# VH-VL binders against UPF0659 protein YMR090W: the designs that were tried, part 8

Target 1, 227 residues: UPF0659 protein YMR090W, of Saccharomyces cerevisiae (q04304)
Amino acid sequence: MSPMKVAVVGASGKVGRLLINQLKANDSFSTPLAIVRTQDQVNYFKNEVGVDASLTDIENASVSEITDAIKAYDAVVFSAGAGGKGMERIFTVDLDGCIKVVEACEKAGIKRFVVVSALKAEDRDFWYNIKGLREYYIAKRSADREVRNSNLDYTILQPGSLELNKGTGLLQPLDKLEEKASVNYSINREDVASFIVESLLHPNATVKKTISLVNGNEPMEKFIQSL
Below, E stands for the ipSAE of ESMFold2; O stands for the ipSAE of OpenDDE; V2 stands for 0.75 times the mean of E and O plus 0.25 times the DockQ between their complexes.

## First folded at step 2 (VH-VL; framework fv_cosibelimab)

Design co7b (from co7 with heavy chain T106S P109Y; at its last look DockQ between E and O 0.56; V2 from the best seeds 0.00; counts 0 for: pae E 8.5 > 2)
Fold by ESMFold2, look of step 2:
Structure co7b (fold): chain C 227 residues (1-227), chain A 123 residues (1-123), chain B 112 residues (1-112)
Amino acid sequence: as target 1 above (227 residues)
Amino acid sequence: EVQLVQSGAEVKKPGSSVKVSCKASGGTFSSYAISWVRQAPGQGLEWMGVIIPIFGTANYAQKFQGRVTITADESTSTAYMELSSLRSEDTAVYYCARDEGSYYDSSGYFDYWGQGTLVTVSS
Amino acid sequence: NFMLTQPHSVSESPGKTVTISCTRSSGSIASNYVQWYQQRPGSAPTTVIYEDNQRPSGVPDRFSGSIDSSSNSASLTISGLKTEDEADYYCQSYDSDNHGWVFGGGTKLTVL
């Protein structure tokens, strides 16, 4: 079987960089495509990391430009976000950027789509009164709804607070999520990247799923088997 | 405009503890990652640890593990750093700094810094 | 666990260009973003470069950052040097193995 060709939108982010390295190191995948927004980022991924890169600024790109960038690929991962760089970008990147990539996948005939969303996006009571998060969650919840209404073989990942710690490979079981106090809803970025890889490798378990990702005590491979 | 205002200078004896406060204004406190960085006189910057107030999650540099406690009080928008078992080499200016990101994206780009708190440890 | 090594001091005349290096001791400099901070005497640090080569709003474009994987280093370049640039400069990057931020030792820039 041929290795899977993956395009990563938001490759320059912290999750994206880890994901690119993990895809590059895994023989089940061809060299990934880093979709980035600046020429310096293209140069970084091509010259420093040694992977393919496309200059496609998701915030400003048309659906046609995105389609052209991804059309040779088997799967697309959306891990782009505003990065705290203005509330407007939550809507132009986290929401509309995601929608444009979904539309581009549909136009290109690419079915496999994985998106990094946010924990408890469907639970308005969780996020509605947390100042600074309401707009972010409105965008993420709305993007998730657009993903669910698409024709794609999607997986929606909803990680908790992203930490820079080294990954443990250990997740909180979905049916035991409420056993953790909400103050401990966090996950290492390396584990998010690893779970994206595992999601791509286990489509029967992850297609059409929305999956909460919080570090816990269950090995990732067992977690996936229970989905 | 985001501002971080720290508590005033302190003089401490060896073996005691110090608790420095960092009050945030101009935004949502609970979702910001707040780091603590110290600087001994005439020396460089040293990262001590970080907290994300909404989750109460704190992580510490290995050097300070066991001696430092970083906490947050969401109701007052204030982060705290407590350093115990003080020694003369703990004499430094202690800074709090906000990660430009927030709960959903910590960047490591410290876009706002407190004014610093001088802690002097003398016998 | 890695260290970021900077020259202790550099000096240069007004109007000239200076480059401050930041060399990572183990692992790739390119695997984690590099930030640069400026600290004037008696003041808190301020960011002049983030994410390798990006400038915060208000930082003049004579400040630039770069990454060189062959030397495993980052560089801060200040062109058109002004006396107000006299400060200490620190690089910073993330240590994923030890779960924390690492600062370089700092470089004192003297504008003579």
Scores: ipSAE 0.012, ipTM 0.542, lowest interface PAE 8.5, mean pLDDT 87
Fold by OpenDDE, look of step 2:
Structure co7b (fold): chain C 227 residues (1-227), chain A 123 residues (1-123), chain B 112 residues (1-112)
Amino acid sequence: as target 1 above (227 residues)
Amino acid sequence: EVQLVQSGAEVKKPGSSVKVSCKASGGTFSSYAISWVRQAPGQGLEWMGVIIPIFGTANYAQKFQGRVTITADESTSTAYMELSSLRSEDTAVYYCARDEGSYYDSSGYFDYWGQGTLVTVSS
Amino acid sequence: NFMLTQPHSVSESPGKTVTISCTRSSGSIASNYVQWYQQRPGSAPTTVIYEDNQRPSGVPDRFSGSIDSSSNSASLTISGLKTEDEADYYCQSYDSDNHGWVFGGGTKLTVL
């Protein structure tokens, strides 16, 4: 099989950068596309990382513009977010940004779509009364809903708290997820990136799935087999 | 308006521990990261660690690992930094700061700072 | 890991333009966003630039940030220098290798 061409929305994020590097290093993939919002980021990816980059600010870009940026690719990963920069960007990036990318994928005929969401996004009781997270989760839940309602071969990844530690390659089995206390619902960003790669490599196990990601003691390979 | 109010100045002996508090008001607490930064007299800023209260997870600078503990109490919107085995070199102003970007998958910045807490370590 | 190096001090007259550099020792300066903090004497730091060139609300447009990949450095530029700009300035960036934030050594800006 020919190497998969992947475009990464939110490539300049912490998970995104890790993902770009992992995709670049994996022969199953061609050179990935970094979709970024600043020229400095474009320069970084082209000159420093050695990957192509598109100056496409999904917050302000039209569906057509996004479509043009991704139309040559086989799969799209959405790992963008407001970054805590206010409620407005939650709507324009986490929610509508994701929706626009979904629409762009459909328009371009791209089927494979992997999105980074949030743990227990569909569990309103979990997050509704958490101060500071309600709007975020409303956006994530709504975005996930839109993804599920699309015609895309999607994978919704719902990670816990994103940590800065190096990847372990170990996940918490889904049937044992609740054994983790809320404070332990965490996953290293590098592990999220790794699992995105695994999701792309294992469509039979991950397409049309919503997958909670928390670090645990199970190797990713076994985790995937259990899906 | 968001405010971070820290506990008062401390005078400690070498080998002892100090626990500094940082109470947040005027905004959300649980979903934002609280970082701790110290500044020795006449010196620069030094990042010590960060906590995301809602997840209860903390990361520490390597220099302070094993000696610093950062915690948070969501019910009181208060973060804590405890530094043990104090040395004279630990004499500094300690700041808490809200780190907008640490919780999210993007770069952020410290948008609000506490007023600082002077910790003096002397025999 | 990397270090951020700043000049120890800079000085300039009111109304003039001053630039403070922040050089990354390893890795690309563009790989992570750079922030700049202002610290006036006896006060806590405040953000003047974030994400390389963005200004928080309330920060005048006299403050600007830039990245120069050729020199692997970030720069804070203050135009129309005012007496109130006299402060210490720190650059900051995230260290992915050490999973932490790195501050520059700070630059003391004196308004003559």
Scores: ipSAE 0.026, ipTM 0.637, lowest interface PAE 4.9, mean pLDDT 92
ESMFold2 (binder alone), look of step 2: mean pLDDT 90; pTM 0.929

## First folded at step 4 (VH-VL)

Design a10 (from co7a with heavy chain G101D; framework fv_cosibelimab)
Fold by ESMFold2-Fast, scan of step 4:
Structure a10 (fold): chain C 227 residues (1-227), chain A 123 residues (1-123), chain B 112 residues (1-112)
Amino acid sequence: as target 1 above (227 residues)
Amino acid sequence: EVQLVQSGAEVKKPGSSVKVSCKASGGTFSSYAISWVRQAPGQGLEWMGVIIPIFGTANYAQKFQGRVTITADESTSTAYMELSSLRSEDTAVYYCARDEDSYFDTSGPFDYWGQGTLVTVSS
Amino acid sequence: NFMLTQPHSVSESPGKTVTISCTRSSGSIASNYVQWYQQRPGSAPTTVIYEDNQRPSGVPDRFSGSIDSSSNSASLTISGLKTEDEADYYCQSYDSDNHGWVFGGGTKLTVL
């Protein structure tokens, strides 16, 4: 097959940067597109990382502008977040930003869409009383519902708390997720990036799936085979 | 934009305790871990412990276990580090630092530091 | 539990290149990301490199980081040395087994 062209929304985030590096290094993919908010970020990705970059601020861009940015691509990854800018950005980035990208994919005829969400987004009892996260989780849960109601070949990834440890390639089996209930649910950022790559390479296992990502002992290849 | 502001310098007697505060502004307090690091005069940086406010969980370096307690008050966006049974060797500048971002994927570790609090332990 | 070892001091002339090493005593240096902090007298540290080789906005490209698995060490390289680069430099990495951070002992850079 011809190398897949991937556009990454939220490329300047920690998962996004790791993902761009992995896509660039993998011959199954063409040079990825980093979709970013500032000119400094465009310059970083073009001049220092050596990938394509688009100045498309998801918070303020129209669906038409997003469509123009992504229309040459085969797949879109949404790995953007509010980044501590307050409640308004949670609504405009985590919720509406994701919805606009879904609509842009539909308009551009792009079917493959991977979104980085949050662990147990559907389980309101899990997150409703966590101070500082309620609005974020409301946005993630609502965006996930819009993604599921689309005609896209979506994959919704729900990582636990994100760590800066290097990836292990090991995940907690889905049927054993609750064994972690008495401790923090955590996942290495690099393993989230790696799992996005694996999702794009294994669509038959990951399309139309909502997948929880938590550190564990099962190799990623075996985990995917079990989906 | 993001700032960590620490409480003022303190002079303490041996055997007493000290509680240093670190007030965060400009960002989400609860989703970030807050670490405490000290530096004795002319010495290097030494990690003491961390708290993740959303889970109420703290972890400490083995050297400080039993003497250090790190807490957080989400209503005031303030983290605290209390060190008990003070010795003259505890004389140091104590820093708080914003650690890993658990949910908002925009920060690396120790991206913002407090200005430091000098604690002097002397007779 | 591991230690990170740095040289106590390094010196070099303006315009030259200097490299500061950070060696991990047990386990692979590649197992966890390495960060580098710059600290001037009377100031809190600031980040110059994170995740082995990434530069924060505002840090000049003269600063670079690398990992050498054969020596089990990370390195901070500063090219085109300027007098304002004179500072203490600390490496840092995460100890996954103990869920905590480890700092190197620090290196005093003198530009003369």
Scores: ipSAE 0.267, ipTM 0.694, lowest interface PAE 4.6, mean pLDDT 88

Design a11 (from co7a with heavy chain G101E, light chain A30D; framework fv_cosibelimab)
Fold by ESMFold2-Fast, scan of step 4:
Structure a11 (fold): chain C 227 residues (1-227), chain A 123 residues (1-123), chain B 112 residues (1-112)
Amino acid sequence: as target 1 above (227 residues)
Amino acid sequence: EVQLVQSGAEVKKPGSSVKVSCKASGGTFSSYAISWVRQAPGQGLEWMGVIIPIFGTANYAQKFQGRVTITADESTSTAYMELSSLRSEDTAVYYCARDEESYFDTSGPFDYWGQGTLVTVSS
Amino acid sequence: NFMLTQPHSVSESPGKTVTISCTRSSGSIDSNYVQWYQQRPGSAPTTVIYEDNQRPSGVPDRFSGSIDSSSNSASLTISGLKTEDEADYYCQSYDSDNHGWVFGGGTKLTVL
């Protein structure tokens, strides 16, 4: 089979950078596209990393502009976020940016879509009283609902608290998520990137699913077999 | 450009407390973790604790648990480190430093440092 | 809980290469990224290497970082030594179990 062409929205973020490197190194994939918001980021991905790059600022780009950027690709990953740059960006990037990419995929005829969301986004009781996270979670929950209402072959990944540790390849089984102490829902960014790759390689296990990602002791291959 | 500016040097008596400030400018304050690190004269760097201002929660190194309190005022973009029950061995330069990662993450590298605040504890 | 051990001092002549090690006492050096900070006398630390081997903008190519899994250590290498490199160097890594930072004891680099 032909190597899959993947476009990554939010490629300049920590998960995005790790994902681009993993896709580039894996012969199941063609050269990925880094979708970024500044010319310096375009230059970095083209000249330093050696992948394709598109200057497409998700916050300001129209659906048509996004469609043009992704139309040659087989799958799209949305790993963009507000990144602590201000509360308004939660609405323009995490919520509306995701919705625009979904619409662009539908217009381009691209079915495969993976989005990085947040742990327990549907469970308002989990996040409603966490100081500082209410608006973020409202946006993530609403974006996830729009993704589920689309005609896309989506995978919604809901990582816990993201940490910049090296990946272990080990996840907490979904049926044992609540056995972790309520305060210890962390996940390595590298393992999120690895799981995005595995989702693209295993569509039968991951299409139309919402999957919680938390550090644990189960190898990723076993975790996928249980989905 | 992001800049962290700390309060001026202080001289304190043993048994008193000191509160050092760290004012951030030139970027988003509330969602970035701010750590406090101290350095006794001629000694190495020692991590004391961290706060993510928007969450209002702090985590502390075990050595300082019970004596240190780290807080933040989002309206003034200022983080504070208060150390109580001061001893002569608390004489040190105290630094604030910002984690380059935002929100949940306190494990990113430090991208900006304050200039340091000398606290001298003497009788 | 782990410690990071560095040599107390290293000395080398201008133009030569020096390497500073940072050894992890417990758990794998590969478990967490290693940062390196430079502190000149009277100044706050500044980052010279982050995430094992990455250089911030403005840090010259003569600074490099590496990991040696077999010795459970990280290294900072400075080539083409200049007198302005004279400083204390600190390694740092994250303790995931305690959600906090560990610094090495520091290495004083003297350029003579």
Scores: ipSAE 0.394, ipTM 0.751, lowest interface PAE 3.8, mean pLDDT 89

Design a16 (from co7a with heavy chain E100Y G101D; framework fv_cosibelimab)
Fold by ESMFold2-Fast, scan of step 4:
Structure a16 (fold): chain C 227 residues (1-227), chain A 123 residues (1-123), chain B 112 residues (1-112)
Amino acid sequence: as target 1 above (227 residues)
Amino acid sequence: EVQLVQSGAEVKKPGSSVKVSCKASGGTFSSYAISWVRQAPGQGLEWMGVIIPIFGTANYAQKFQGRVTITADESTSTAYMELSSLRSEDTAVYYCARDYDSYFDTSGPFDYWGQGTLVTVSS
Amino acid sequence: NFMLTQPHSVSESPGKTVTISCTRSSGSIASNYVQWYQQRPGSAPTTVIYEDNQRPSGVPDRFSGSIDSSSNSASLTISGLKTEDEADYYCQSYDSDNHGWVFGGGTKLTVL
């Protein structure tokens, strides 16, 4: 019954910012923690958004430093991304950053972990020849495997291509995923953030699951009931 | 660190075609959409179309459908905008801009702009 | 499919505050994010606000963005006006139905 304390790694990204706003607005959650890389981002989240913030550069921070940042929280969300800023950051942020956060959760005794991955990460044939994305998908697939091998109550979200549209609350049913995966697999960023919130509120349906997120016509509440 | 560099100014005859290039450097090319925007002298910004290089898909503003073709060469990290059947009214500065990222979670759309290419259509 | 309407020009003295509106002709302004671009003569545009109210690194906090669903408009507010703010300002939003971008007509800001 007490509000859940959530720490968001990658809070300054597009999905992360939307997630922080949704968590702040929802009475089921205490003030969230924005885990960010720069002092300007700390100032933004504390002074303009009105949430807690930690200056913890996931690329360079040790597991111990990450553990200290998150140890007071009930759940951790990893939505950090390299942001197209060189292939090195894909390995240090999307891969190793995720692995370090998993280890930090285990060390802190935090079980609930949600990670934003990528559509069809397990299907190498889908992504291996997409120029510019091979390293990204290698990192996402490998991180997902580390998450599955952990003792965490994980949820792995695999969104399709991210859209600039505001959320609709409507998703493509999983049993009809292939109708869209080959031609039109976009997903609204706000709906990814909303689904993270719903995952945290519905652990029985989402724990130990890998869930593909693509725009469709099924209300999110019904989609979760089908998991 | 990211930079978009466009080809140089061109003078064209009415009825001809022009092809403007936009070379991206720094960061990834394929996952970012590249939009083209033009601006006639003293006028506002007008969106022409977009391409997502990794999908090879392009979409165009209705006004330019049938006259504009946007393509990308991932091997050279270069996007192209070709406009055919040129008229004097097509005299404008043409910009490429880095649009949304389909996979990476970066800052907002049109975060980097090319320097612009002046295309003059005169007889 | 829809238009974004801005005033053609606004003028204000240094140190004062100015607000530039961007009104959507059909569909909700809140359905898609709004960006704001600044363009000085001879230069390419640069972003001053993205996703309704976010500032890029290096843009001072005297620039702010907001959305008002009741008037179906977005606003760019510039406080503490300086002469270097003199420029054309353009709003922009995404048209989901046509899968493309729409720009406002632009507003010329004169600081005098």
Scores: ipSAE 0.282, ipTM 0.701, lowest interface PAE 4.5, mean pLDDT 89

Design a2 (from co7a with heavy chain S107E; framework fv_cosibelimab)
Fold by ESMFold2-Fast, scan of step 4:
Structure a2 (fold): chain C 227 residues (1-227), chain A 123 residues (1-123), chain B 112 residues (1-112)
Amino acid sequence: as target 1 above (227 residues)
Amino acid sequence: EVQLVQSGAEVKKPGSSVKVSCKASGGTFSSYAISWVRQAPGQGLEWMGVIIPIFGTANYAQKFQGRVTITADESTSTAYMELSSLRSEDTAVYYCARDEGSYFDTEGPFDYWGQGTLVTVSS
Amino acid sequence: NFMLTQPHSVSESPGKTVTISCTRSSGSIASNYVQWYQQRPGSAPTTVIYEDNQRPSGVPDRFSGSIDSSSNSASLTISGLKTEDEADYYCQSYDSDNHGWVFGGGTKLTVL
């Protein structure tokens, strides 16, 4: 079995950078591809990190351009977001960017797709009245629906609010999610990156699943076994 | 349009605590992070910590761990920074700023800043 | 952790171009986005450049940002200098290892 080749859309984001480092350090994976928006980031990933990089602006790139960037890879991770930078970018990155990558995977014959979405995206009552997040959540919920309607072996990860702390490897069990107060619906960025890696290594547990990621007390290995 | 308005200047004795407020209006208080940054007289900007108001989740610079507490009251759209065990070198202007990069998975700017609150620590 | 080093001061005449550098002490300058803030005396900082080279609405195209990986530095360039550009300028970047923000020491720009 050859190591898995993974392309990461949104590699320059905080989760993306942690994911690239974890993929590079793990012998189950070949050198990953960092898909980035600027030439400086291409240079950084190639020359400093020592991974492959593609200058592919997901906001403006065509499906054909994205397909050409990813066609040599076994799996694609979408960890890109507009980050609150105008409603246009939410539509072009969080929604259409994800849809274009799904279409590019289908065109390239790539089945394995992992997307970083948002906690409780299906539960409109949770997010509809949160100032500044409505458009973001509409985009995430809609993109998730498109992912589920594809023929891809998808995994949809729905993290809570992203913390700047080091990863703990500990998650809140799915059957105990509602026991958390909303102030505790957070997840370490490093644990999101680690769970993406674990999703790729455990397809039987994670393919065609939507998985909420929130800090808790259950070791990640045990969490995956319960999926 | 977003505006951050901070509480007025304070004079405190060494060993006491100070609590500075930052009231947000006209924007996305609950869904963006609020960072706190200080500037000692004639010195540069120093990041202290951040809060994500919608969840009450806070994170702090290592230098201030154990002395700083950042909180938010969503009902009043107000963030607070409390600094304890004050020493003379804590004399500074304290700023709140809206911080997109801490909440979303981006490294965006601190795009709106409060006017600053001067805290003087003297005996 | 890393430091961002800026020159303490720069000066130039009206109409000329000035460049302010911001050098990262460890790790690549390109590993995290760089922002630039302008602070006039008695005022809070305002953003003039974000994500290496982007301008907020309302900031003139005289302001530009760039990254130079060979010197491990970011630069703020201000062309067509005006007296109102006189201010302190701060670079800022994220420290992924320590999960926090780092500011440069600041550069005082004098337009004389």
Scores: ipSAE 0.232, ipTM 0.701, lowest interface PAE 4.1, mean pLDDT 89

Design a24 (from co7a with heavy chain F55L; framework fv_cosibelimab)
Fold by ESMFold2-Fast, scan of step 4:
Structure a24 (fold): chain C 227 residues (1-227), chain A 123 residues (1-123), chain B 112 residues (1-112)
Amino acid sequence: as target 1 above (227 residues)
Amino acid sequence: EVQLVQSGAEVKKPGSSVKVSCKASGGTFSSYAISWVRQAPGQGLEWMGVIIPILGTANYAQKFQGRVTITADESTSTAYMELSSLRSEDTAVYYCARDEGSYFDTSGPFDYWGQGTLVTVSS
Amino acid sequence: NFMLTQPHSVSESPGKTVTISCTRSSGSIASNYVQWYQQRPGSAPTTVIYEDNQRPSGVPDRFSGSIDSSSNSASLTISGLKTEDEADYYCQSYDSDNHGWVFGGGTKLTVL
């Protein structure tokens, strides 16, 4: 009955920023929490965006510190990534950061958890020989496994290559995903943010699911109905 | 703290090639996209191409396809733009620019620019 | 393939407000985010607006960006004009079909 309180880890990233704005604008949600790494980012979200913010560096924070930051929230979204910030951060953010947030959710009694992963993370043959992606995919696949082994009501989103195009609300049907094998597996960041919102609003369709997100011609509402 | 530092001015003859460097310091090099943009004297900005160093993948504007090659050396945090078959109309300041985004996305805004390298093509 | 069209020049006195337009020739301006770059004489470009309306750290709130889908245009607005705002301004957007960047022709702002 009360609007859902959502905490977003990685709020300063491209998907995170779009998600915070969508959550703020939607009456089904209370003011979201932006979990960020620097004081400048805290000031931005509090003063410019007008949302709550927590200075919690997922890379260095303990599980207890993360638990304290999120304990008042109903759901947690993990949208953090190493992208462009050092190879070491693949292990400390994409892998261990995700695992620590899962453990923090369990300690806080928070069941609803959405994570932004990567397309076909389970399919080693897809990514193992792609130059520059092996370590990233090892981390994403391993984190996804930890998420699935948790007691959380998880949703694992596996987007293709992320683009800054404005959202279309159109996705490639899951049973037709391989039709895109001859073209790029791209996805608009705004559509990833929108699908996180839809996942939180439609738990019956999205809880305990791993969902590939790729641009297509199917309206998001119809896509969710097929899950 | 992040800087893109380019190589010095070049004077080249028509028909030759030029290779301009862009060295990144203070941040992560490999995972960011690096674009090359040129500007003829008194003219506007023109995008030439982009590379994602960690993936080794590059894409080029149609106008420069076949004449431009963009490469990166991750060990020295340096991107290169080589333009062949030079003509007088290739006289321009050449800039490198960095995308702050995810390493498999070249659609992010430019966050840092190099200082520019003047290439003059004359006999 | 599309072009971004800007006015060639604009002039205004100190303290006044100026608006520079950027019109997309094909496809919707709302399909891709628009950036704005400032280039002072003899200098490399710097970002003043990104993702339609966001300001980088250090850019004063006198600079703002907007999108108008009905005119298929983006706009850069600079209020309280100062002499140091004198520069060339370029809009930029991404062509997702060709995986490349498109720049507008640039607008020379003279503050006199």
Scores: ipSAE 0.272, ipTM 0.694, lowest interface PAE 4.9, mean pLDDT 88

